VH-VL binders against ENHANCER OF AG-4 protein 2 (HUA2). Designs and how they scored, part 6

Target 1, 142 residues: ENHANCER OF AG-4 protein 2 (HUA2), of Arabidopsis thaliana (Mouse-ear cress) (q9xer9r771to912)
Amino acid sequence: EAAISRDAFEGMLETLSRTRESIGRATRLAIDCAKYGLASEVVELLIRKLESESHFHRKVDLFFLVDSITQHSHSQKGIAGASYVPTVQAALPRLLGAAAPPGTGASDNRRKCLKVLKLWLERKVFPESLLRRYIDDIRASG
Below, E stands for the ipSAE of ESMFold2; O stands for the ipSAE of OpenDDE; V2 stands for 0.75 times the mean of E and O plus 0.25 times the DockQ between their complexes.

## First folded at step 4 (VH-VL)

Design S14 (from S01 with light chain L94R; framework fv_nepuvibart; at its last look DockQ between E and O 0.81; V2 from the best seeds 0.53)
Fold by ESMFold2, look of step 5:
Structure S14 (fold): chain C 142 residues (1-142), chain A 125 residues (1-125), chain B 107 residues (1-107)
Amino acid sequence: as target 1 above (142 residues)
Amino acid sequence: QVQLVESGGGLVKPGGSLRLSCAASGFTFSDYYMSWIRQAPGKGLEWVSYISSSGSTIYYADSVKGRFTISRDNAKSSLYLQMNSLRAEDTAVYYCARESLTDEYNPWSGYFDYWGQGTLVTVSS
Amino acid sequence: DIQMTQSPSSLSASVGDRVTITCQASQDISNYLNWYQQKPGKAPKLLIYDASNLKTGVPSRFSGSGSGTDFTFTISGLQPEDIATYYCQQYDNRPLTFGGGTKVEIK
């Protein structure tokens, strides 16, 4: 059931850590949510968590989860690919704005997010011109 | 214990073909990216190719693109390298290597914690 | 391609000496750098990952430091079994590239 999957995912976000186990479990729940038509809701939850997060290292954890969901969805294709890839694409300004903010305090965040964008470019996850503009924008903000 | 055993090396003429195999044991092969890395006699290490755990993502060094084909059979826990149009400069020991899966999530992970013993490929007239 | 320049190409030192090897990347690679040891006739062995993290089971006399473009590998008290060639390797971008190697010998 959809509500159970969404609630499990939201609960997982509260204890998310930068381990393959933690991010992998959250990714599996997110993929399951897409099967119930909840991809937009999952991405909005991720945006809200990123925007409200005050700790830079937690912002990286959450953005790495976005990466995991995006790459699994891109590789798997199907319902997850059809929903998460365009949904994350549309949300990139808010996701990156929260995860890789300008200023001297978030230089490591910007470096890590840039590496993810470069991987997405090489793996053709999103349109090349779009990714190059976001890469340039983040570089200019530092 | 993790083991990687390469086979299929030998002497081959320029322009010839050879197929290398790597038998994996002691770990869940289908969870790992795998690479071929080579070392010419008396020289350093050169990455040749890698293949993702599912086989869906493949990359080649420019020096071998169009001539070498990496593949895997997860049911047999085996990695392969088909080498065509071989040249003298392909002479090397070829290692298969497992990409490390540490507990920390890292989208750009690329260190090799286990290597096979290598198999020698000699390309000469 | 990211060029990895390793120096020196060879060195000799006495048992107990501190040995230092440097590796320079042609562009910023953050901390995405590994160090391998290759003893004669053997396959390479991972010692250090992500510039400074010692792999489990590797003796504590081995260490690494650096970020960006300049990296250092140190053996704090050279032992006879440390005779090997040492390689740095970047994984910030493809192709994955190795330094040219540093042969360490006992004098």
Scores: ipSAE 0.431, ipTM 0.691, lowest interface PAE 1.2, mean pLDDT 90
Fold by OpenDDE, look of step 5:
Structure S14 (fold): chain C 142 residues (1-142), chain A 125 residues (1-125), chain B 107 residues (1-107)
Amino acid sequence: as target 1 above (142 residues)
Amino acid sequence: QVQLVESGGGLVKPGGSLRLSCAASGFTFSDYYMSWIRQAPGKGLEWVSYISSSGSTIYYADSVKGRFTISRDNAKSSLYLQMNSLRAEDTAVYYCARESLTDEYNPWSGYFDYWGQGTLVTVSS
Amino acid sequence: DIQMTQSPSSLSASVGDRVTITCQASQDISNYLNWYQQKPGKAPKLLIYDASNLKTGVPSRFSGSGSGTDFTFTISGLQPEDIATYYCQQYDNRPLTFGGGTKVEIK
C-alpha cells in the first residue's frame, strides 16, 4: 500500500496545476503517504521535480504544493505534522534554491516564495529566526 | 445561500464587556478563515481580527489587542468576539465576514466575499 | 502598517459617465488589493479582488487595474443603482487596511 500511495503521488505531480482542487488532491495524497512513513521520500521527490523542472511557473506550482502540505500538517498535527514540518524545514534551502533560482528570469518566483515565507512567519510555521534568514537571502538575490 | 448573522450588539458603558456572535450557514464553516470588521457611524471600514479555519492562527488590530478575543466553534458554525474594557471609540457596527476562496490556489488570504448585516455596539456613559 | 490613500473622498457624476477612483498604497502590495461597494445601510459587497478580477455576478461596467502602489477602480457608465461608497483594501500584510472610501452620487 505504501508503494501504491507513493506512485500515486508521483503520478499526480505530472498533472499538477495551480488550482485549489489539484493542490488539494496532491496534498491529501501526501498526507496519506506520511501515514506509511514516506514523508521524507515525498519531500525528496518534490525537490527532484523542482530541480529538474525547466518552467518557472511550474516551479511555483510545486512550491505551492509544498506550502499546502506544510500548512496542512502544521494546522492539523498528527503523523503528518510530526513528519512533514521538520522534514520541510530541513529541506528549505534546497526547496527555495530550486523554486526560486538566481537570475532575472526567476524574479516572479522569488516574489511568490518570499510571500509564502512571510505567511509562514505570520502563522509561526517555523522558527522566526530561520524564516527571517531565508527572507533576507531571497531579497538579497533579487 | 451563504448567510452570516451577527448578534449581541447593544448599549454598554465604558469599561464594560460585550460578546458578539456570528451564525454561519450555507457553507462548510470549518473550511474558511473568518474576520470581524467594524465601521464607526459615518466612518470607514476597520479590520478588527481574523481567525484561521481551525482556530490555530489569530490576529488582532493594534487598537483592540489585549481587550478583544476572537474565537470560533466549528461544530456550531459560529464565530465570536469577546470585547472587554470597551471604549467610546469602539462604537461601531460590527460585521463578520468570510474570507473567500478561489479556484486558483492562493496561499495569501484577505478578501471577503460574504458579510453579515452587522450588529451595532454603542459604548456610551 | 500599510496606509491606503483613496481619492477622491467624494464625487458626483451623471448617469452614463465614466467614474474613476484611485487608491495608493504606502508600499508595494503587488496585486493584493480588493474593491468593495457599500450602499447606504447595507454591508459591503466585494466587487474586485486581486486588483483586477471581477467577482462573479458583478456587472462588467466595474473594473480594476494596477499593481505595486497605484490602483484604479472604474465604473464605465455610471448607473443609478451604483450610488454607494467604495473602498479599497489591501491584504499584502497584516493588519488588513482599507482606504478612506469614496462616496459616489448622481447629479
Scores: ipSAE 0.440, ipTM 0.782, lowest interface PAE 0.8, mean pLDDT 93
Fold by ESMFold2-Fast, scan of step 4:
Structure S14 (fold): chain C 142 residues (1-142), chain A 125 residues (1-125), chain B 107 residues (1-107)
Amino acid sequence: as target 1 above (142 residues)
Amino acid sequence: QVQLVESGGGLVKPGGSLRLSCAASGFTFSDYYMSWIRQAPGKGLEWVSYISSSGSTIYYADSVKGRFTISRDNAKSSLYLQMNSLRAEDTAVYYCARESLTDEYNPWSGYFDYWGQGTLVTVSS
Amino acid sequence: DIQMTQSPSSLSASVGDRVTITCQASQDISNYLNWYQQKPGKAPKLLIYDASNLKTGVPSRFSGSGSGTDFTFTISGLQPEDIATYYCQQYDNRPLTFGGGTKVEIK
C-alpha cells in the first residue's frame, strides 16, 4: 500500500497543474504517504522535482503544492502535521532556492513565493524569525 | 438558496458607534471567508474588512483600521462589524459578501460569489 | 495599494451593440481580476472571475480577457436588462481594490 501511495504521488507530480483540484488530489496523496511514514521521502521527491524543473511556471505549481501540503498538515495537527511541518521547515532553503531562483526571468516566481511566505508568517505556520530571514533573502535576490 | 441578510444600519452622530450584523443561510458558513464591502451614495465599491473561516485571520482597510472590528459566530452563522468613532465619510450602504475560492490554486483568495442586500449607515449631525 | 482604473466612466449604446470596458492595474496582477454587475438599487453580482471565466448561470454574451495590467470586459449583443454599472476588482493583494465603475445605459 505504501509503495502504491508513493508511486501514485510521484506519478501525480508529472501531471500536476495549478488547478485547485489537481493540487488537492496531490495533497491527499501526500497525506496518505505520511500515514506510512513516508513524509521525508515525499518532501525529497518535491525537492528533486523542483531542482530539475526547467519551466519557471511549473516551479510555482510545485511550490503551491508544498504550500497546500504544509497548510493542510498544520491545520490537521495529526500524523501529517507531526511529519510534514518539521520536514518542510528543514527543507525550506532547498525548496525556496529552486522555486524562487535569482535573476530577472524569475521575478514572478519570487513574487509568488514571497506571498506564500507572508501568509505562513500571518498564519504562524513556521517560526517568525525564520520566515523573515527567507523573505529578506528573496527580496535581496534580483 | 444562499442568502445573506444585513441589519443594524441607521442614523448616527459623528463620533458615535453602530454594530452591523449579517445572517447567513443556505450554506456551511464556517467554510467561508467573509467580507464587508461598502458603497457611499452615488460612489463606487470599497472593500472594508475580511475574516477567515475560523476567525483567526483578519484584515482591515487603512481607512477603518483601529475604529472597526470584524467578528463572526459560526454556531449562529452570523458576521458582525462593530463601528466606533464614526465619521461623515463612513456614510455608505454596507454589504456582507461570501468569498469563494477560484478554480486556479492560490493561497491568498478568490471572488465574492454572493452578496447581501446591504444596510444603510448615515453619519450626520 | 493596487489602483484599478476603469474606462470609460459611462457609455450609452443601442440594443444589439458590442460594448467594451477596460480596466488597468497599477502593477502586474496576473489573472487575479473579477468583474461584477450592479443594477440600480441592488447588490453587485459576480459575472466573471480569474479574468476570463464566466460564472455558471451568467449569459454567454458576457466575456472577459487580459492578464498582467490590461483587462477588457465585453458584452456582445447588448440587451435592455444589461443597464447597470460594471466594476473590475483585483485580488492579487490586500487590500482588495475595485475600479471606479462603468455605467452602461441604453440609447
Scores: ipSAE 0.606, ipTM 0.781, lowest interface PAE 0.8, mean pLDDT 90
ESMFold2 (binder alone), look of step 5: mean pLDDT 91; pTM 0.916

Design S18 (from S01 with light chain N93D; framework fv_nepuvibart)
Fold by ESMFold2-Fast, scan of step 4:
Structure S18 (fold): chain C 142 residues (1-142), chain A 125 residues (1-125), chain B 107 residues (1-107)
Amino acid sequence: as target 1 above (142 residues)
Amino acid sequence: QVQLVESGGGLVKPGGSLRLSCAASGFTFSDYYMSWIRQAPGKGLEWVSYISSSGSTIYYADSVKGRFTISRDNAKSSLYLQMNSLRAEDTAVYYCARESLTDEYNPWSGYFDYWGQGTLVTVSS
Amino acid sequence: DIQMTQSPSSLSASVGDRVTITCQASQDISNYLNWYQQKPGKAPKLLIYDASNLKTGVPSRFSGSGSGTDFTFTISGLQPEDIATYYCQQYDDLPLTFGGGTKVEIK
């Protein structure tokens, strides 16, 4: 079951698009993986995919999936909330470093990641001091 | 059928307060983001504020921050806008609008698929 | 804030004409743009979302195109009931902003 869920999630990342339908399906698979104790493996898959992705628009799609998983987990609590919120928090430096790289070619990436971070700040998803640090870091890289 | 009905508009003096209400029917109100959008007489549309389906996420236009408060009561299928420290430039028809999710993922916003008839707020100057 | 500039501010056309309205964003907004129709004395009505998607029930004579900073809204075969003011609106960033509107009248 666990292996099947993990493989399904990994496969979903290959065809992930920015549609709510695509991101919604991947989010549901990630939540199912957490029920089998695989939240950290799911986040590591996302980190690896983000770090290896060459297309900047695809990096945004992947980070929007991170947002979807995080927001859903924050709202529903339980196993998924207990697993994904702290796991994503620990992974933020690597996730943001890959999703919002420096340079003029990544200005859209930085803009979209900043919008997500500001939303997380207002929803109190992660500690304010941590989010403000990342917001400042991304702004400085433009 | 989806229906949004605004009320609470009227004439008020500068510095005064007014509370607008929007009664929703024909859909599951608790599933939707809601917005207030205003239109000054003979002018264009200006977005004022939105509130998420649960009420947890709220945003305001800079022109109204600190003066207006958006809120909702999902049990009553109602949206509210408390307007304090009103100014002449707040004179407008205020529309209640339902925000549908876009086809593309956007964690902060969507499009307005249904609007109420509007309620006129006149701030005497 | 993202500024949305519409042109023209107003136009007069004959029934059956092709009417084109443009909307320019002050920065790249991808396809995060909607078009609304507002008839005199009425609330706005959504016609097009995500730059080019026609809302269910809206006549096919209305269409939208564009991406990035330049967007076009077209009415193919203007009808009398199309007399209205049309607005574009971006949702790429907060605050949400509307264009100034284009008033469409029949000659």
Scores: ipSAE 0.486, ipTM 0.706, lowest interface PAE 0.9, mean pLDDT 89

Design S19 (from S01 with light chain N93S L94Y L96W; framework fv_nepuvibart)
Fold by ESMFold2-Fast, scan of step 4:
Structure S19 (fold): chain C 142 residues (1-142), chain A 125 residues (1-125), chain B 107 residues (1-107)
Amino acid sequence: as target 1 above (142 residues)
Amino acid sequence: QVQLVESGGGLVKPGGSLRLSCAASGFTFSDYYMSWIRQAPGKGLEWVSYISSSGSTIYYADSVKGRFTISRDNAKSSLYLQMNSLRAEDTAVYYCARESLTDEYNPWSGYFDYWGQGTLVTVSS
Amino acid sequence: DIQMTQSPSSLSASVGDRVTITCQASQDISNYLNWYQQKPGKAPKLLIYDASNLKTGVPSRFSGSGSGTDFTFTISGLQPEDIATYYCQQYDSYPWTFGGGTKVEIK
């Protein structure tokens, strides 16, 4: 069932690491969830996990997963692409607020999130005006 | 076995043009970002240009912007560098390099795991 | 552009010595730094990526460390085949920039 798939994805987030293998497995699961209409639920789980995560390096891992899901979806332009690109776009303020918080302790987070936003800009993943606004916001916070 | 083979280098006069080619084999060329990196005689390495796997993202060093054009043909597993308005300071060995994905995830790569043998471009009168 | 400063520009050491090369970035580049080896007349070869990760197939005597602006590359037990010029390279932001190189020779 769909609920079981959602719970499986939530469980995957607990053991997520920054390895391409780990993020790749989680990305494939997220893409599978989209086939059952669960893209919004997957993004909400990512938001909740990011907002509750205490370790700044883990926040980067989670945001890299957001990037992986988003770029895979954008490049495929299929069911997953139709689902995740607009869903992530709507969630960006919450995702970025959690992943790239203000303060000197999060300078690496802001730097890495800024790099992701710049790549999304060059790859035309989201509207230019939206991405430039978030880039400016992150720069202003650190 | 991964191989990158450059060709097209030679002697050309200032203001002239030259087209470099890089033939890739032993891997799925369409999955990789590719770069041109040059080295002037007795000098260090200078990154020239990169192109994304699809060809949609392209960047150039300021020294070559407007004069050089990077392109690729994924069906032919080939990378190209069209060099126009050549200057004496463009004299260098030009390397074709593959940008590999790190074991640790990141959406940017930036390390060159395989390089071609290089092709010499000499710009002189 | 991010400037990469390598030191020393050249060194001479004996077989079996510990060789240390440093690389300093003009701004914080996290761990986005690679090290390459270039033997005379040959193309460069990747040795270390992301500051400290040894590329598969590269001898364990090579190692890297550092983050932010200060990075170190070490050869433990220098071998004759290690005669080469070594370059650091940052990939934090475009354009990618290389250090000036360190020529390693054997006495």
Scores: ipSAE 0.457, ipTM 0.686, lowest interface PAE 1.0, mean pLDDT 89

Design S20 (from S01 with light chain N93E L94F; framework fv_nepuvibart)
Fold by ESMFold2-Fast, scan of step 4:
Structure S20 (fold): chain C 142 residues (1-142), chain A 125 residues (1-125), chain B 107 residues (1-107)
Amino acid sequence: as target 1 above (142 residues)
Amino acid sequence: QVQLVESGGGLVKPGGSLRLSCAASGFTFSDYYMSWIRQAPGKGLEWVSYISSSGSTIYYADSVKGRFTISRDNAKSSLYLQMNSLRAEDTAVYYCARESLTDEYNPWSGYFDYWGQGTLVTVSS
Amino acid sequence: DIQMTQSPSSLSASVGDRVTITCQASQDISNYLNWYQQKPGKAPKLLIYDASNLKTGVPSRFSGSGSGTDFTFTISGLQPEDIATYYCQQYDEFPLTFGGGTKVEIK
């Protein structure tokens, strides 16, 4: 079942779009993977996909999926098997480095990632000091 | 048919309190972020408060922080605004507004596709 | 707070005219800007979202453009039913803020 969930998630990343339906389906698959202890593997797949993605708009789609998974996991506080919060926290430097690259061509990516980080800060998803540092880093990279 | 119906407005003296209600129908209320937006007589629109679909995220305009409290009851499809320590400058029509759920994922969409007809709050002696 | 400066505060035009309203944000808000129409005695109605997207059911004569700090709202063929006050609104950051409004009247 675990292998089936993993393969379904990996396949979904190839056709991921920014629609609520697409991101919602991928989020559900990620949560199913966590039930089988695959949260770290799912996050590693997301990192690799983000780092290999050449289209800036697709990087935003992938980061919005990270947001969806993280918010859903956070709303289920106390359910260890479904939690992505600590796994995503550890991956943030790699996720943000790929999703919000430096340079003028990526200004939209940085703005959208900043918006997500501000929401995480306001919803207390991750430690305040960590989020404020990433916010400052992204602002400085423009 | 989406409907938002406000109630609870009226005349109140400075320092008084009012509780506004917004009854939602025609959609799954628990899926939507909601706001209160006000408009003083002859003036423009001013955003007052925002609440997420679950009620876990709440924001206020600085002019009302510490005096107003937004809340919701998803089981009753109702939104509330408790208004304390009312001032003359709080005189306005108060609108209940639904944040649009676009087909496109947006963690913070912030645009209002349906508004109630408003309820008038008058703060005067 | 992000300040939204709307211009002009009022205008009068003839039926069939092209009407242009501008909105300027005090800082970069990307495309996170909406336009609303408010007819006298009525609640506001969403016309344009995300700077340039026409809400389903809104007449095609209404359009929006711009990004960053400078935005434009256009009515390409003014009709009598377009008499209203128009507001821009940013949603890049809380608090959400509106422009001061532009009152559109027919000559």
Scores: ipSAE 0.460, ipTM 0.702, lowest interface PAE 1.0, mean pLDDT 89

Design S21 (from S01 with light chain L94K L96Y; framework fv_nepuvibart)
Fold by ESMFold2-Fast, scan of step 4:
Structure S21 (fold): chain C 142 residues (1-142), chain A 125 residues (1-125), chain B 107 residues (1-107)
Amino acid sequence: as target 1 above (142 residues)
Amino acid sequence: QVQLVESGGGLVKPGGSLRLSCAASGFTFSDYYMSWIRQAPGKGLEWVSYISSSGSTIYYADSVKGRFTISRDNAKSSLYLQMNSLRAEDTAVYYCARESLTDEYNPWSGYFDYWGQGTLVTVSS
Amino acid sequence: DIQMTQSPSSLSASVGDRVTITCQASQDISNYLNWYQQKPGKAPKLLIYDASNLKTGVPSRFSGSGSGTDFTFTISGLQPEDIATYYCQQYDNKPYTFGGGTKVEIK
């Protein structure tokens, strides 16, 4: 059933929109994948989709999905929380590099990613020193 | 029918304390962020504090930080604001407001779609 | 903190008039702005969210536009029941901040 869950998640990424319904459905699929030990594979899919995405608004959609998955896992403190929090933490340099790239066309991306990082800081999702470092890095790139 | 009913307002002396309550009905209280917003007599609106649906995320305006404490009891569908070290400048009608999420995802905020009738707090000697 | 400058502070208009209120943010807030109506002695009521979206049940004569730092709220064909103070509010960053309000009166 793992393969089916993974395929469903991958398919959802292709049609992901910024609506709460779309992101909510994708988040539930990611949680299902974690039940089969696929959290690292889900995060790798997100990284690769984000790195290959050409539309900057779509990169924000994908990063909002990362936020949704991370927040759900953190707040529920379940097996999904144990799986996604450390996996996303390790992936942050690649996720942020793709979601908040340098350049004039990506100022909105950097702004929205900064807001997410500040929220994670407020909610103690990841270590403060790590989040402050990424905030500084993004500010320096634009 | 969504309803928010505030209570606990009154006259207190500077340095005093007061606890406001907001009773919610007609919706699943535990699904919503809640805020306190105040309005001084003849003045505009000032946001005071918010609390997340679970109660784990809380934020205060600088003007009240360290003096006010927001809390909630989801089992009782109630929101609270404990106000300590009250100042004349805290005199206002205090509104309880429900924060609804926008249709488009964002992880930080929404809009205040329902407000209570307000409860008056007067800080005077 | 993000400062919201609202103008004018008050206006008087006739029934049927087009009323325009502006709101300026001290920094870029994208479209994260709401508009509220407050009638005398009553709690505020949400009219517009995300700069331009009309809340269900609110009359179509109310509209909002703008993005970034400059926003406009319009009442097309002012009605007697529209006598109220109108407030903009940003939710781009905490603390949430409101404009100073615009009092709309009928001549």
Scores: ipSAE 0.502, ipTM 0.721, lowest interface PAE 1.0, mean pLDDT 89

Design S22 (from S01 with light chain S30D; framework fv_nepuvibart)
Fold by ESMFold2-Fast, scan of step 4:
Structure S22 (fold): chain C 142 residues (1-142), chain A 125 residues (1-125), chain B 107 residues (1-107)
Amino acid sequence: as target 1 above (142 residues)
Amino acid sequence: QVQLVESGGGLVKPGGSLRLSCAASGFTFSDYYMSWIRQAPGKGLEWVSYISSSGSTIYYADSVKGRFTISRDNAKSSLYLQMNSLRAEDTAVYYCARESLTDEYNPWSGYFDYWGQGTLVTVSS
Amino acid sequence: DIQMTQSPSSLSASVGDRVTITCQASQDIDNYLNWYQQKPGKAPKLLIYDASNLKTGVPSRFSGSGSGTDFTFTISGLQPEDIATYYCQQYDNLPLTFGGGTKVEIK
């Protein structure tokens, strides 16, 4: 069942789009994976997919999925899905490095990632000092 | 159809308190961020506060922070605004508004696609 | 806070005219700007979101354009029922802020 959930999530990443429905379905699959203790594996799949993605707009789609999973996890209490908050926090340098790369071609990526980080700051998803550091880092790279 | 109905407005003296309510119908209330937006007589719109769909995330305009408390009851499809230490400057029509969700995923704040009729709060001696 | 400046504060036009309202943000807000219509004694209604997207059911004579700091709202062929105050609103950052409004009247 765990393997089936992993494969379903990985397959969903191949067809992920920026629609609320697409991101919502992928988010539900990620939560199902957490039920089997696979939150860290899901985040590693996201990192790997982000690093291998050649289209910058798809990197944004993948990072929006990270946001969806994270915010869903933040709103949960004592549910397996809640494990994504600390798992994503630990992975932020790798996730952001892949989603918001340096260079003029990625200015839209950096802007959109910056918006997500500011939203997380507003909604108290992660510690303020941590988010402010990443915000400063992204601003400095553009 | 989507409907938002505010109640609880009235005349109150400076330093007094009022509790506003907003009854929602025609949509799944628990899926939406909600806001209170006010408008002083003859003046423009001013955002007051928002609350997330679960109620866990809340923000206030600086002008009301520490005096107003936003809350919601998803089982009753209701939004509330507890207003304490009222000032003459708080005199306004208070609107309940729903934050829109687009077909495309957007992780930041959206737009106010439906508004209630408003309820008048008058703070005077 | 992001300041939203609308101009003009009021205007008078004839039925059939092209009406243009502008909104300026104190800093870059990309396309995170909405336009609302408020008729006398009524609650505001969303007309345009994300600078240029027309809300379903809103007449095609209303349009929006712009990005960054400069935005324009246009009514092509003003109708009597368009008499209202129009507001821009940014959602790039908290607090959410509205423009001062533009009152549109018939000559």
Scores: ipSAE 0.450, ipTM 0.698, lowest interface PAE 1.0, mean pLDDT 89

Design S44 (framework fv_nepuvibart)
Fold by ESMFold2-Fast, scan of step 4:
Structure S44 (fold): chain C 142 residues (1-142), chain A 124 residues (1-124), chain B 107 residues (1-107)
Amino acid sequence: as target 1 above (142 residues)
Amino acid sequence: QVQLVESGGGLVKPGGSLRLSCAASGFTFSDYYMSWIRQAPGKGLEWVSYISSSGSTIYYADSVKGRFTISRDNAKSSLYLQMNSLRAEDTAVYYCARELTDEYNPWSGYFDYWGQGTLVTVSS
Amino acid sequence: DIQMTQSPSSLSASVGDRVTITCQASQDISNYLNWYQQKPGKAPKLLIYDASNLKTGVPSRFSGSGSGTDFTFTISGLQPEDIATYYCQQYDNLPLTFGGGTKVEIK
């Protein structure tokens, strides 16, 4: 049910790690939330968590979760799980601004976020012109 | 014990096609990213392609992009490489390899187990 | 693409010697580097991952160090079974790239 899925997803964000198990479990919960029409709420939770996160390595973990959810959603064209593609697209400026901030301390963040954007470009997840704009923005902030 | 066994190699003419298979055993195949890595006779190693555990994420080296297709069948614990429009430069021993990591990786990383390899020779 | 340069391309040493192989990346790859051993006629075997971590079951005489662009692989007390070609490999960026290899022979 919606409440259970939302609570479980919120809990996952607090203990999220870079393991396939951790990100995979959180991704499955996000997809379950989409079945109840909660994709926008899930993405807003991710934005808020990223914006409030003080540890740069944790920001990368959260952005890798965004990647996992987005790629899974992209493979589910035409069903409820596919709703993350447009929702994440609209949220990209805020997600990337938080995950790949400017400054020398965040060079690893920017490098890893650039790798994800290039992968999305290769997979045609989002429009090419949009992804190239974000790639240029992140490179310029280095 | 972890085991990977390649098959399907052979002699083929330029422009021809060949399909390689890799049979996995001794581990939960559906939990692992898999790669194809090749080695031309007397030369070093060259990464060719990877596929994620679910099959949803795939990447190719530029040299094979558009000609090769990686796929997997988790129910059969098998990995495949469909090779089309073969060139002399594709002559190599082809290895399948399992990725060592429990970390989330949108790109392939490191290979803890390799098969014995299967030889593909492309010549006129 | 990230180019990986190994030195030397070949070496000969005596049993019991300390053998050192180096690998240089064309750009900063942090610690995203692995080392493999390939014995004649066999598939490669992972020895070291993430620059310095020894794979379970690999003898402690093998070690790795370095970060950024300069990496070192060492065999402390070379054994006859260590005759092989050794390869470094980066996974900082796609495509994944390997060094040219270093052939280790016993005198």
Scores: ipSAE 0.336, ipTM 0.648, lowest interface PAE 1.2, mean pLDDT 88

